# Designs tried in a protein design chat: VHH binders against F-box/kelch-repeat protein At2g24250. Part 49

Target 1, 374 residues: F-box/kelch-repeat protein At2g24250, of Arabidopsis thaliana (Mouse-ear cress) (q9zuh0)
Amino acid sequence: MAMKKKISTSSIMPDWSQLPEELLHIISTHLEDHYFDAVHARSVCRSWRSTFPFPSSLLRQSYSLPAFPLESKDLCCTLEKVPLFLFRVLTPPDAADASSEYFLGGLGQDKSNDHVELPSPLQCSVKVNVPGTEPILMNMLDCQIIPLGHKYRLMIGCNPEEYSAAFLPLNEQGGGGEFVALLDCTDLFLVLRSTEMRWIRLEKPSTASCKELFTFRGRFYATFFNGDTFVIDPSSLEATPLTPHIDSNFLVPSGNEELFLVKTDFLRCRVSRLDEEAAEWVEVSDLGDRVLFLGGHLGNFYCSAKELPHGCGLTGDSILFTVGSRNVTYPYKYGVHTNKRKAEDNINCWRSSRENRVLFRNRYDPVLSFRVER
Key: E = the ipSAE of ESMFold2; O = the ipSAE of OpenDDE; V2 = 0.75 times the mean of E and O plus 0.25 times the DockQ between their complexes.

## First folded at step 20 (VHH; framework vhh_8fcz_2)

Design f3 (from e6 with T28K S57R T106S R108K V109I; at its last look DockQ between E and O 0.57; V2 from the best seeds 0.59)
Fold by ESMFold2, fold request of step 21:
Structure f3 (fold): chain B 374 residues (1-374), chain A 124 residues (1-124)
Amino acid sequence: as target 1 above (374 residues)
Amino acid sequence: QVQLVESGGGLVQPGGSLRLSCAASGFKFDDYKMNWVRQPPGKGLEWVSAISGSGGRTYYADSVEGRFTIIRDNDKKMVYLQMTSLKTEDTAVYYCARVTKYSLWSGKIYFDPEGQGTQVTVSS
């Protein structure tokens, strides 16, 4: 439970529900960058709820698009921008078990057909749908919440599609704005340019299935299961191969700051960052405060461990593979010594730390769920 | 400086065999998918075959499937093209090359052949 109870008083303290609109607006300006505090403020009463807008960064933004050319029914086509978060469940400090529970997924408003004005604690709850179980109502106050960016999803009618989409806004000027959307449709790519507003079929530059499709610093990146990797110019739609050509690699954007390449045989891996000015990859041995999550259904992400408490089981400068058939893994770290000592070339790479054991509960849509045992 | 040196071409009868070689230098050869392309007389470049950086995957144009075999040796920085059952239509200058661009609009593949090529002439 919460550590501190609120004390009820009516004779010397203001009734928070009676605050004038002018003061509520002042409070609102102090919550501009504190998204979950804004959600809490909306739970105080109807006056606060009407004054504080729901944070737009927590909404699933939708973009209406032309009818999808691969279906005969002319269903409504929308592109949904899904914000992603890592939730760490707060455990009592006196718990005998040194494990931590984590959930990674998209957040949205409850869209139940039977909406009512909910009590304040329930308005701060997240419904977690783990396949094969009943949905769990989780109080946001019981979680530490770390933003992870977003993922685009194509909706045809009311149904999500299996295909990946990348959305690139152009010209960040006031009013209007142009964009390019690129969609992976198994056998081909589809492109939609806001200047044309119709889907156009494109050829894929590889015979393998597309693994990842994303944007970084104004360009599209596409990776394929055979190791083919490309940078795609949004205006010319020309794809330039990226080296090295290797069957098991991952590209990981870290915001717009860095792009990492992780090469692995799942025993060891090597990490490089892109030097765009030199057009070359520079090998690195240090990820700073980053935890990389690689190979999951929702793509490759990083999490800043700067806001994670020490000893929670996830630490910076580490890599967690979420792909594979096994439900147990360990974070990878640089320079891990093995019990079977070998030549020094075995220490200059990233490998399983064999510490902070990770147990996956669910690795597939809609939520990555795992437990870390110290 | 990047250098690709093709060799092993010559004059051969229809149904004959040749082995082309390509020596690479000046770049991290193991990091690149490598291709054979050819230029028939009076025509532009056409793609023949490709091999992955590790050598584990090979690709062939329909016109040469089953007749040609691409091989690489990363230790020697070499790419080979084993050609059998040669036809007069296979007459061309052969280059090894790296892909520079793909056009997603047309599906056209752009190559930048760095060497002088090696002539293969198939004539009865």
Scores: ipSAE 0.582, ipTM 0.835, lowest interface PAE 1.0, mean pLDDT 76
Fold by OpenDDE, fold request of step 21:
Structure f3 (fold): chain B 374 residues (1-374), chain A 124 residues (1-124)
Amino acid sequence: as target 1 above (374 residues)
Amino acid sequence: QVQLVESGGGLVQPGGSLRLSCAASGFKFDDYKMNWVRQPPGKGLEWVSAISGSGGRTYYADSVEGRFTIIRDNDKKMVYLQMTSLKTEDTAVYYCARVTKYSLWSGKIYFDPEGQGTQVTVSS
């Protein structure tokens, strides 16, 4: 009976920190188009961080704009293009809490020469700026990073006050660099056109405060807290109200592909897509692989479920909607029978599934953190 | 054809009250936020009040807040504007309106249809 010595192949995880510099350089050259992998690489150790530059595509771009006229003072005005990301922090498998933690916001390079040598061979390479808190260094190793697009912000003054802005490049084909920027101020809009390069006051089409200002397919869209929604022509600066008028409407652009209107009474949602040709909203019962995030301070956004980690609790064809002030978000699914409601309820709507609860931990712009509880 | 017919205007003394009515036809009434707008003499159109499609939410210009009340009856396809504590500054032609466009440049309001409106004159 020959005792087969179980050669415990102790899978000695190679110490990646000892990788020769020459190999690191080779790897670095191959990651130029893989900016998230570069971020991961930078999280391995100091030597890796030094070899792998922070991807420029993840940096905030800033543009100097003409001085902002405010209270008889000309204030410095900078337009920032802020890339937005959703990333999941992987908790070590041993961490008892099966909860997935997500962060939404901008990523920044830690420029601090203070290479806080984390005792761990793994260094945090991503700085997360949460307003009112000290910057948090996050280990991006093995994190899943999902791009959500970008947001424009206008920074005005030495102690920069942030204004919501939408930026629309015009005539991209002609290389002319023409653009229109629309800013939301408290009582008015301001517009900056590249041809004039001066801020001009505009009247708001609603008496309510602007909730969101964004661009979709060459037009501005503005939502207001009173439910008003407008499409604004960037050339004529005419605003057309979108119908039907509902008190609680959310517009969610899915890149340049689809614009969704979500109507909600908190219990039910109706989702429509914009048919631009017909100039009408078409109700939809399926979002495909899309997950819509609604009700957050960062605005409305979408992601592809395929980009989400498996088992994270988020599934495609769903809406995550924050219900009320309680920082609780529920997934909405189409045609879901909720145990509590009589069989006679029209199932042809999006309904809240309380199977998974999303809890917001922090609702501060520009970083939103939430936890999915099973 | 979309029709909006305003009525109820008249001459009233300062501090008086009037109730304006608007009869709507030719469109899905419940889908639209209905508005009252007014045009004072020598001035442009200004927004006065609005009511959501369901009637659940009402909105008022600061100048009329607390004095005017907008109500709708979706069954009858009617919109009403109860005006109280009327001031001379409230003198205008009042229109019931579906707003179709805003000029951000001028603040000009476009609405359909452009009805005849109803004249409200507040004078001692």
Scores: ipSAE 0.664, ipTM 0.852, lowest interface PAE 0.4, mean pLDDT 79
ESMFold2, look of step 20: ipSAE 0.575; ipTM 0.835
ESMFold2 (binder alone), look of step 20: mean pLDDT 82; pTM 0.825
OpenDDE, look of step 20: ipSAE 0.657; ipTM 0.859
ESMFold2, fold request of step 21: ipSAE 0.382, 0.581; ipTM 0.709, 0.841
ESMFold2 (binder alone), fold request of step 21: mean pLDDT 82, 82, 82; pTM 0.831, 0.832, 0.830
OpenDDE, fold request of step 21: ipSAE 0.648, 0.647; ipTM 0.843, 0.841
ESMFold2, look of step 23: ipSAE 0.533; ipTM 0.811
ESMFold2 (binder alone), look of step 23: mean pLDDT 82; pTM 0.821
OpenDDE, look of step 23: ipSAE 0.661; ipTM 0.841

Design f4 (from e6 with K33R; at its last look DockQ between E and O 0.59; V2 from the best seeds 0.52)
Fold by OpenDDE, look of step 20:
Structure f4 (fold): chain B 374 residues (1-374), chain A 124 residues (1-124)
Amino acid sequence: as target 1 above (374 residues)
Amino acid sequence: QVQLVESGGGLVQPGGSLRLSCAASGFTFDDYRMNWVRQPPGKGLEWVSAISGSGGSTYYADSVEGRFTIIRDNDKKMVYLQMTSLKTEDTAVYYCARVTKYSLWTGRVYFDPEGQGTQVTVSS
């Protein structure tokens, strides 16, 4: 009985760095439409990086705007369109705690002349730069890059200070490059129309500080720290207050499809969707495959659960809400039974589940780093 | 139909006090910031005070700050304005109102239908 030695074909990952240059060139010509594939290719080794150019689509576009009128000096003003990505990293199997790591931010070409010899083996790696921390080398084999859209930043001055701004392109259908930009300043709003190309002072509709400016379906939205929320018509520059008026409201655009309002007392959340036709908020009990991120420095955003790694502990129909300055975020689920539930508590609300913990490693722009722990 | 009914106005001497009341109906009361506005004789509408839907935040015009207090009772759908240290300049018709729109150009505030208002007269 000849014991067939199970040749454990240790699937030795081929050393792709040894791929002939001619083949690399052929491959590069076929990756033109797949910018993320190019990023992966560039991560294999130096030779691959030299063969595969950095995708232009991932570069930040900058637009020169008219000088910003400050008290004594006209400051240069640049609008930057920043593509945002979610980096999904698989936790090494040996990590005792089934935690998943995520990075949210921009992707760019490494311009560092610092020939820092990265530790060998350098294969299929991406360098993650989190401000205030040492760069982290991540294996791309275990990393997925997910596009989240883009954010506009207004950079003013020689030491560019970032201001909260919303940018609204107008007449997209007509090929026109018309736009309106709304800028939050300390005491006032500034508006720039492409037709005028000058900054004009506007009154704020609230006495509180502006929390967030964003655009949704051709309108500006402004939230304030006192709970004020407005929709602003870009043409008339009239602001309409959105109801309900409560101290803790979060608006979350889900792309161009849905705008969500989350009302929270930190213990419970209610979620409503804007019905634009009816001009009413409709309460919802289901977010589908959406995961809403609330309370972060990067603003409110959403992610599809499909984009999250399996087993990461996060599922669709969830709200991740950052409570306070503790850098801890808790998931909220609809109809969750909590041990503290009094028999009389309405189950028809979103409640905090402490089953999963999200720890923010760093909240500094441009990269948000967080870990999901079970 | 949205209804706002003001009451509590009257004649008072300088330094006196009055409490205005507003009864609201026809809308989800706790969803709205409620405002008091006033119209002095021969003048336009002037914003006086506001209170958030939850009642957690209150706002006052500089002219009345420290003298007026706005309160709401969401269960009763009532808004109140406690006025103290009244001045002759406080003479006006007072209205309870919802804000419907802001002009960012002019700073003009538009209010939902004003009730009949309540007359406050401060005179020696």
Scores: ipSAE 0.579, ipTM 0.783, lowest interface PAE 0.4, mean pLDDT 79
Fold by ESMFold2, look of step 20:
Structure f4 (fold): chain B 374 residues (1-374), chain A 124 residues (1-124)
Amino acid sequence: as target 1 above (374 residues)
Amino acid sequence: QVQLVESGGGLVQPGGSLRLSCAASGFTFDDYRMNWVRQPPGKGLEWVSAISGSGGSTYYADSVEGRFTIIRDNDKKMVYLQMTSLKTEDTAVYYCARVTKYSLWTGRVYFDPEGQGTQVTVSS
């Protein structure tokens, strides 16, 4: 005969709205690099909302630049830094469906006044415009959200331009707002240094069209459709060839830690990492927890699978090509046996896994939309 | 560790032919565009010809177009320059080379030959 008290775990949960403002500031400094956590923190109460500013990384940042020299009139020129995210729609725990739905794109406000900023209860919502359907309004709380980096767009007046851009900040420690911007403008490059704020015309190191232009470890990298690849020093503006010369190459920076080269004929591919000390490409068979996304309208990037739950259909150590005419594909994996008819089939490469089927619903601006079926 | 060894030069009369060879080692040969450059007596380096890594594209200076043919053999790691209808102006030390850098300011292409080259002399 013992007397028992039943205490619910929900009755002992802290009331976070009662935290003093000084403690909220301490919490806010620990959330600075986790801006979607900051968005969720703003939903707690009015005190948290006033303490946590809306993250500037979720806004399309713009940099005013000198008038664009290739236009006949003196139009306002801005460079927009558009953040990229992967949104995974949260699956109910009781769902037996083996598919997961994903949206990937640049985060921005639509240009319609009806969809620019929604009322306060939907402040944390994102509009997703999938061609051929009504726009989808997604609450950020219903999605797992994974940052993927940024895309730069050149705006002349109010209109976007199709020029590729790379932006290189020159000071990673405190002080200075110096930068160098490099633009691919059809038949030439343009460079702008913040110390001069004047567009300077440069020659291109290849006669082919520039395919990709990005930064890695303080240098620019340019790839061309004829297979030419260069690393460009931002100070000297000298370009050093970075071979190989193969028509279907992808360069993929993984932060500033690794630079991967993916060589492919879309049947097989081989992956190498840059060994800067040896000035050589070293073939690899393992990408760790990385999922590479290659060839789409949003460029080349990676996603860490550490942020994805088991069984969601996207796994590390894989490559997903987002380019091509087919709306059905599979992630590529190393060492897959796929051809029974060829005695000389080499498994020392990356090829279609035929697992976790990917169905693209949209491959074009503004959003990459796909489902993964297991 | 990169080595480029040129051979096949010699003394030839105007209108004659020669085939230059370049043996490559110390790098992944198939991945690199290869070039022939030449240094006429008392002058700087002059670009002559280039060939893509796969061998699918060839390029020539105006002064040699139609007379010279660049060829590569990726299995043997060799680059060749087949020269015909030779002129006295073709007299030079010939090097095979890779591009070392390109100036975006000037459009100038830099070569840094690594071998001793092979002398071609065209005289009557």
Scores: ipSAE 0.413, ipTM 0.708, lowest interface PAE 1.9, mean pLDDT 74
ESMFold2 (binder alone), look of step 20: mean pLDDT 81; pTM 0.822

Design f5 (from e6 with T28K; at its last read DockQ between E and O 0.79; V2 from the best seeds 0.66)
Fold by ESMFold2, fold request of step 25:
Structure f5 (fold): chain B 374 residues (1-374), chain A 124 residues (1-124)
Amino acid sequence: as target 1 above (374 residues)
Amino acid sequence: QVQLVESGGGLVQPGGSLRLSCAASGFKFDDYKMNWVRQPPGKGLEWVSAISGSGGSTYYADSVEGRFTIIRDNDKKMVYLQMTSLKTEDTAVYYCARVTKYSLWTGRVYFDPEGQGTQVTVSS
């Protein structure tokens, strides 16, 4: 997703452009915690736009890096930190529609030279690019917006690369602004330390392809399609195997608070959380207000459902698999009974709820798009 | 505490066969990829074979591929190495082990052999 910077103002509204600068400054000091408050305020007029800074939480941070060693062209190399959001399209209160529409992806400023002026230059919108279709413009006022964290991606020239990237700042353990970046480049890992600013080739700790590469509590985690999983120390670059060795799994960080392991055969699954002190996985039957999204092009992550309305089809304590070729699925929940005779032999697991049907419209880069039919 | 007990070694002629066993206890065996490593006379440890936690995938060093077979039995907490077409260069003390670390800088793999190992001697 690209955020459209055009602002809209109703012609029948009071002329907010006449507010004194001193009062605008006071208003600006009270904008907190809402990711789009500042964008909305900037849409009022030129006076408001000059007074309210663009929120840094919505900007893509970019790090200039040395030329990429696997590219034969002399192209600039940058690492982008892309904020991720879930957009839920709001349904009017008087509508009888039982469905909810969702978009999930990375957000950035629209820097394209190709965009045309909107019918209303002050209209607030987000442009959603789905491959092979016209861009979709969504008014930000028509959406509930839920932050999901960040994804790092490598840019060579103006093009994103398919390499998985993980970025780990080292500020707590030494010199400010230091970091380590780790890339999965198919047959090898590449590492860059900010103290060296040079790409170094590393040996992979597995002969299989790397499946997931992420950070949790100051360490890198790498999972592989053969079931190998490693915790990698950013300082020593030593990899320690993480048990269990399981080929049908997903690892899901929940911030820096919890790390979940989901074991599945796609009929049923079991969820465990990592107990770091005991060095063991503890099976859980409750995810709290979390909705886990597993296996999509954006990786594995969670969404807090505290802000989701009842009956929207995505509730806490649930799992949504976005992997696979099927366009229809259901959220998984713990303890689901599949029929009234209880012929199923084990309800102490997570399985399809067979409620709130999810229809995928797009599961591939750059946006996950789906509708939930209640 | 963790215990790994190797057995089944012995003296065999070139071209012969042996089956090594490793009994595991004191840890959740099914959760670990298991390895056979060996120490030839006067040399350090070298990796021989590995098997996934489920037993669904097996891996072999080039020097033993096609001659050795690694097998596990998660119910009995056992791992085996079926060796055939033995050569004099297979002479070594064999250990079953878990990987403790992998160095991404050097590619070096570190093992923690807990047992005494079992001697395999291939000689005419």
Scores: ipSAE 0.543, ipTM 0.814, lowest interface PAE 1.4, mean pLDDT 77
Fold by OpenDDE, fold request of step 25:
Structure f5 (fold): chain B 374 residues (1-374), chain A 124 residues (1-124)
Amino acid sequence: as target 1 above (374 residues)
Amino acid sequence: QVQLVESGGGLVQPGGSLRLSCAASGFKFDDYKMNWVRQPPGKGLEWVSAISGSGGSTYYADSVEGRFTIIRDNDKKMVYLQMTSLKTEDTAVYYCARVTKYSLWTGRVYFDPEGQGTQVTVSS
């Protein structure tokens, strides 16, 4: 009985840091359209970092704007376009826990000079800053990354205070680079038009604080904490109130395709889409493959569930509220039955599904961090 | 046709009370935040109070907070303004307003229709 010596082929993991520069260069040319792979490559060692350029698509575009008028001081003003992403940490197949970890936030280049050479194999390519905790280091190879669009932020002063802004390019076809920027301040709006290149004070259409300022199909939209909602013409700067008026609502654009109004008391929700032709809200019972993220420091967003694998805990046709006092929530679904007597249970609304428990680790700037338990 | 008809104004002594009424017709009343605005003699329009479509939220100008109460009845399509502790500076023509537009430049509020309003005079 010849004991077949299992030659434990000690899979000597090749030292990838020793790859010839010529080969690295070839690889870098093939990663131009794979910006996250390029970022991962840059994390291997100094040699790789020098060969692989940082992807421009992941850079926060920065625009110097005219001085910001604040009381008696002119402050430097920079507009930043911040790309937003949803990161889903991949669960190993052998993991006993069916939970999934998520991070939602703006992405940027690490400005820290601590170019620590990462051990092979590469264990870290992304740093997540969660307030009150040590930074989380993760390998992007262990993550699904979903783009969510972008937000504009105004950085004002040497120790920059961040302000929410909406930016609208005008006449894109004419090559003129015309634009209107609308800034939300405490008691007023400020507008910057490319034709004047100076900040001008505007009156707010509501007495409440602005909840969100965004753009959709060439118009500004403003929501307020008192339920006021407005569409604002960028040329005339006239605001039209949107009806119906409800105490608590969320507006969420689904790219350039649909604008949704979510009316809620956080027990029940009704969802409507804007019919621009009819100038009416049409109630909907289906969001398709969309997951709506409502509330939070980043505003309202949507994610296509087509990008999410089956069984990850997030499914299409759902709403996730990221606001509130509780760190636990559930996705809202349409037509959820409650334990209440059937006769009194109006199912023609969106309610907590009580499925796929969501636990928030952090809901504050700079990153939304949460776990979904199946 | 959209109509807003104000009533209930009159002459009252300082410290007195009045109740204004507004009858609405020609639109989906419960979809709109309803407002009371006033125009003092020789002055521009000023916002006084507002009530949400459902009636669940009310808002007041600082000058009338604690003295005025706005109420609505969606079944009757009515808006009311209960005014108490009236002051001479409350003298104005009062309008019920469905806001249709705001100018961010000037802060001007547009409403349709512009009704006749109801005169409130507070005098000794």
Scores: ipSAE 0.739, ipTM 0.867, lowest interface PAE 0.4, mean pLDDT 87
ESMFold2, look of step 20: ipSAE 0.480; ipTM 0.763
ESMFold2 (binder alone), look of step 20: mean pLDDT 82; pTM 0.823
OpenDDE, look of step 20: ipSAE 0.652; ipTM 0.842
ESMFold2, fold request of step 25: ipSAE 0.508, 0.400; ipTM 0.782, 0.727
ESMFold2 (binder alone), fold request of step 25: mean pLDDT 82, 82, 82; pTM 0.831, 0.833, 0.835
OpenDDE, fold request of step 25: ipSAE 0.671, 0.672; ipTM 0.854, 0.859
ESMFold2, last read: ipSAE 0.517, 0.498, 0.319; ipTM 0.791, 0.780, 0.697
ESMFold2 (binder alone), last read: mean pLDDT 82, 82, 82; pTM 0.837, 0.834, 0.826
OpenDDE, last read: ipSAE 0.713, 0.669, 0.673; ipTM 0.851, 0.856, 0.856

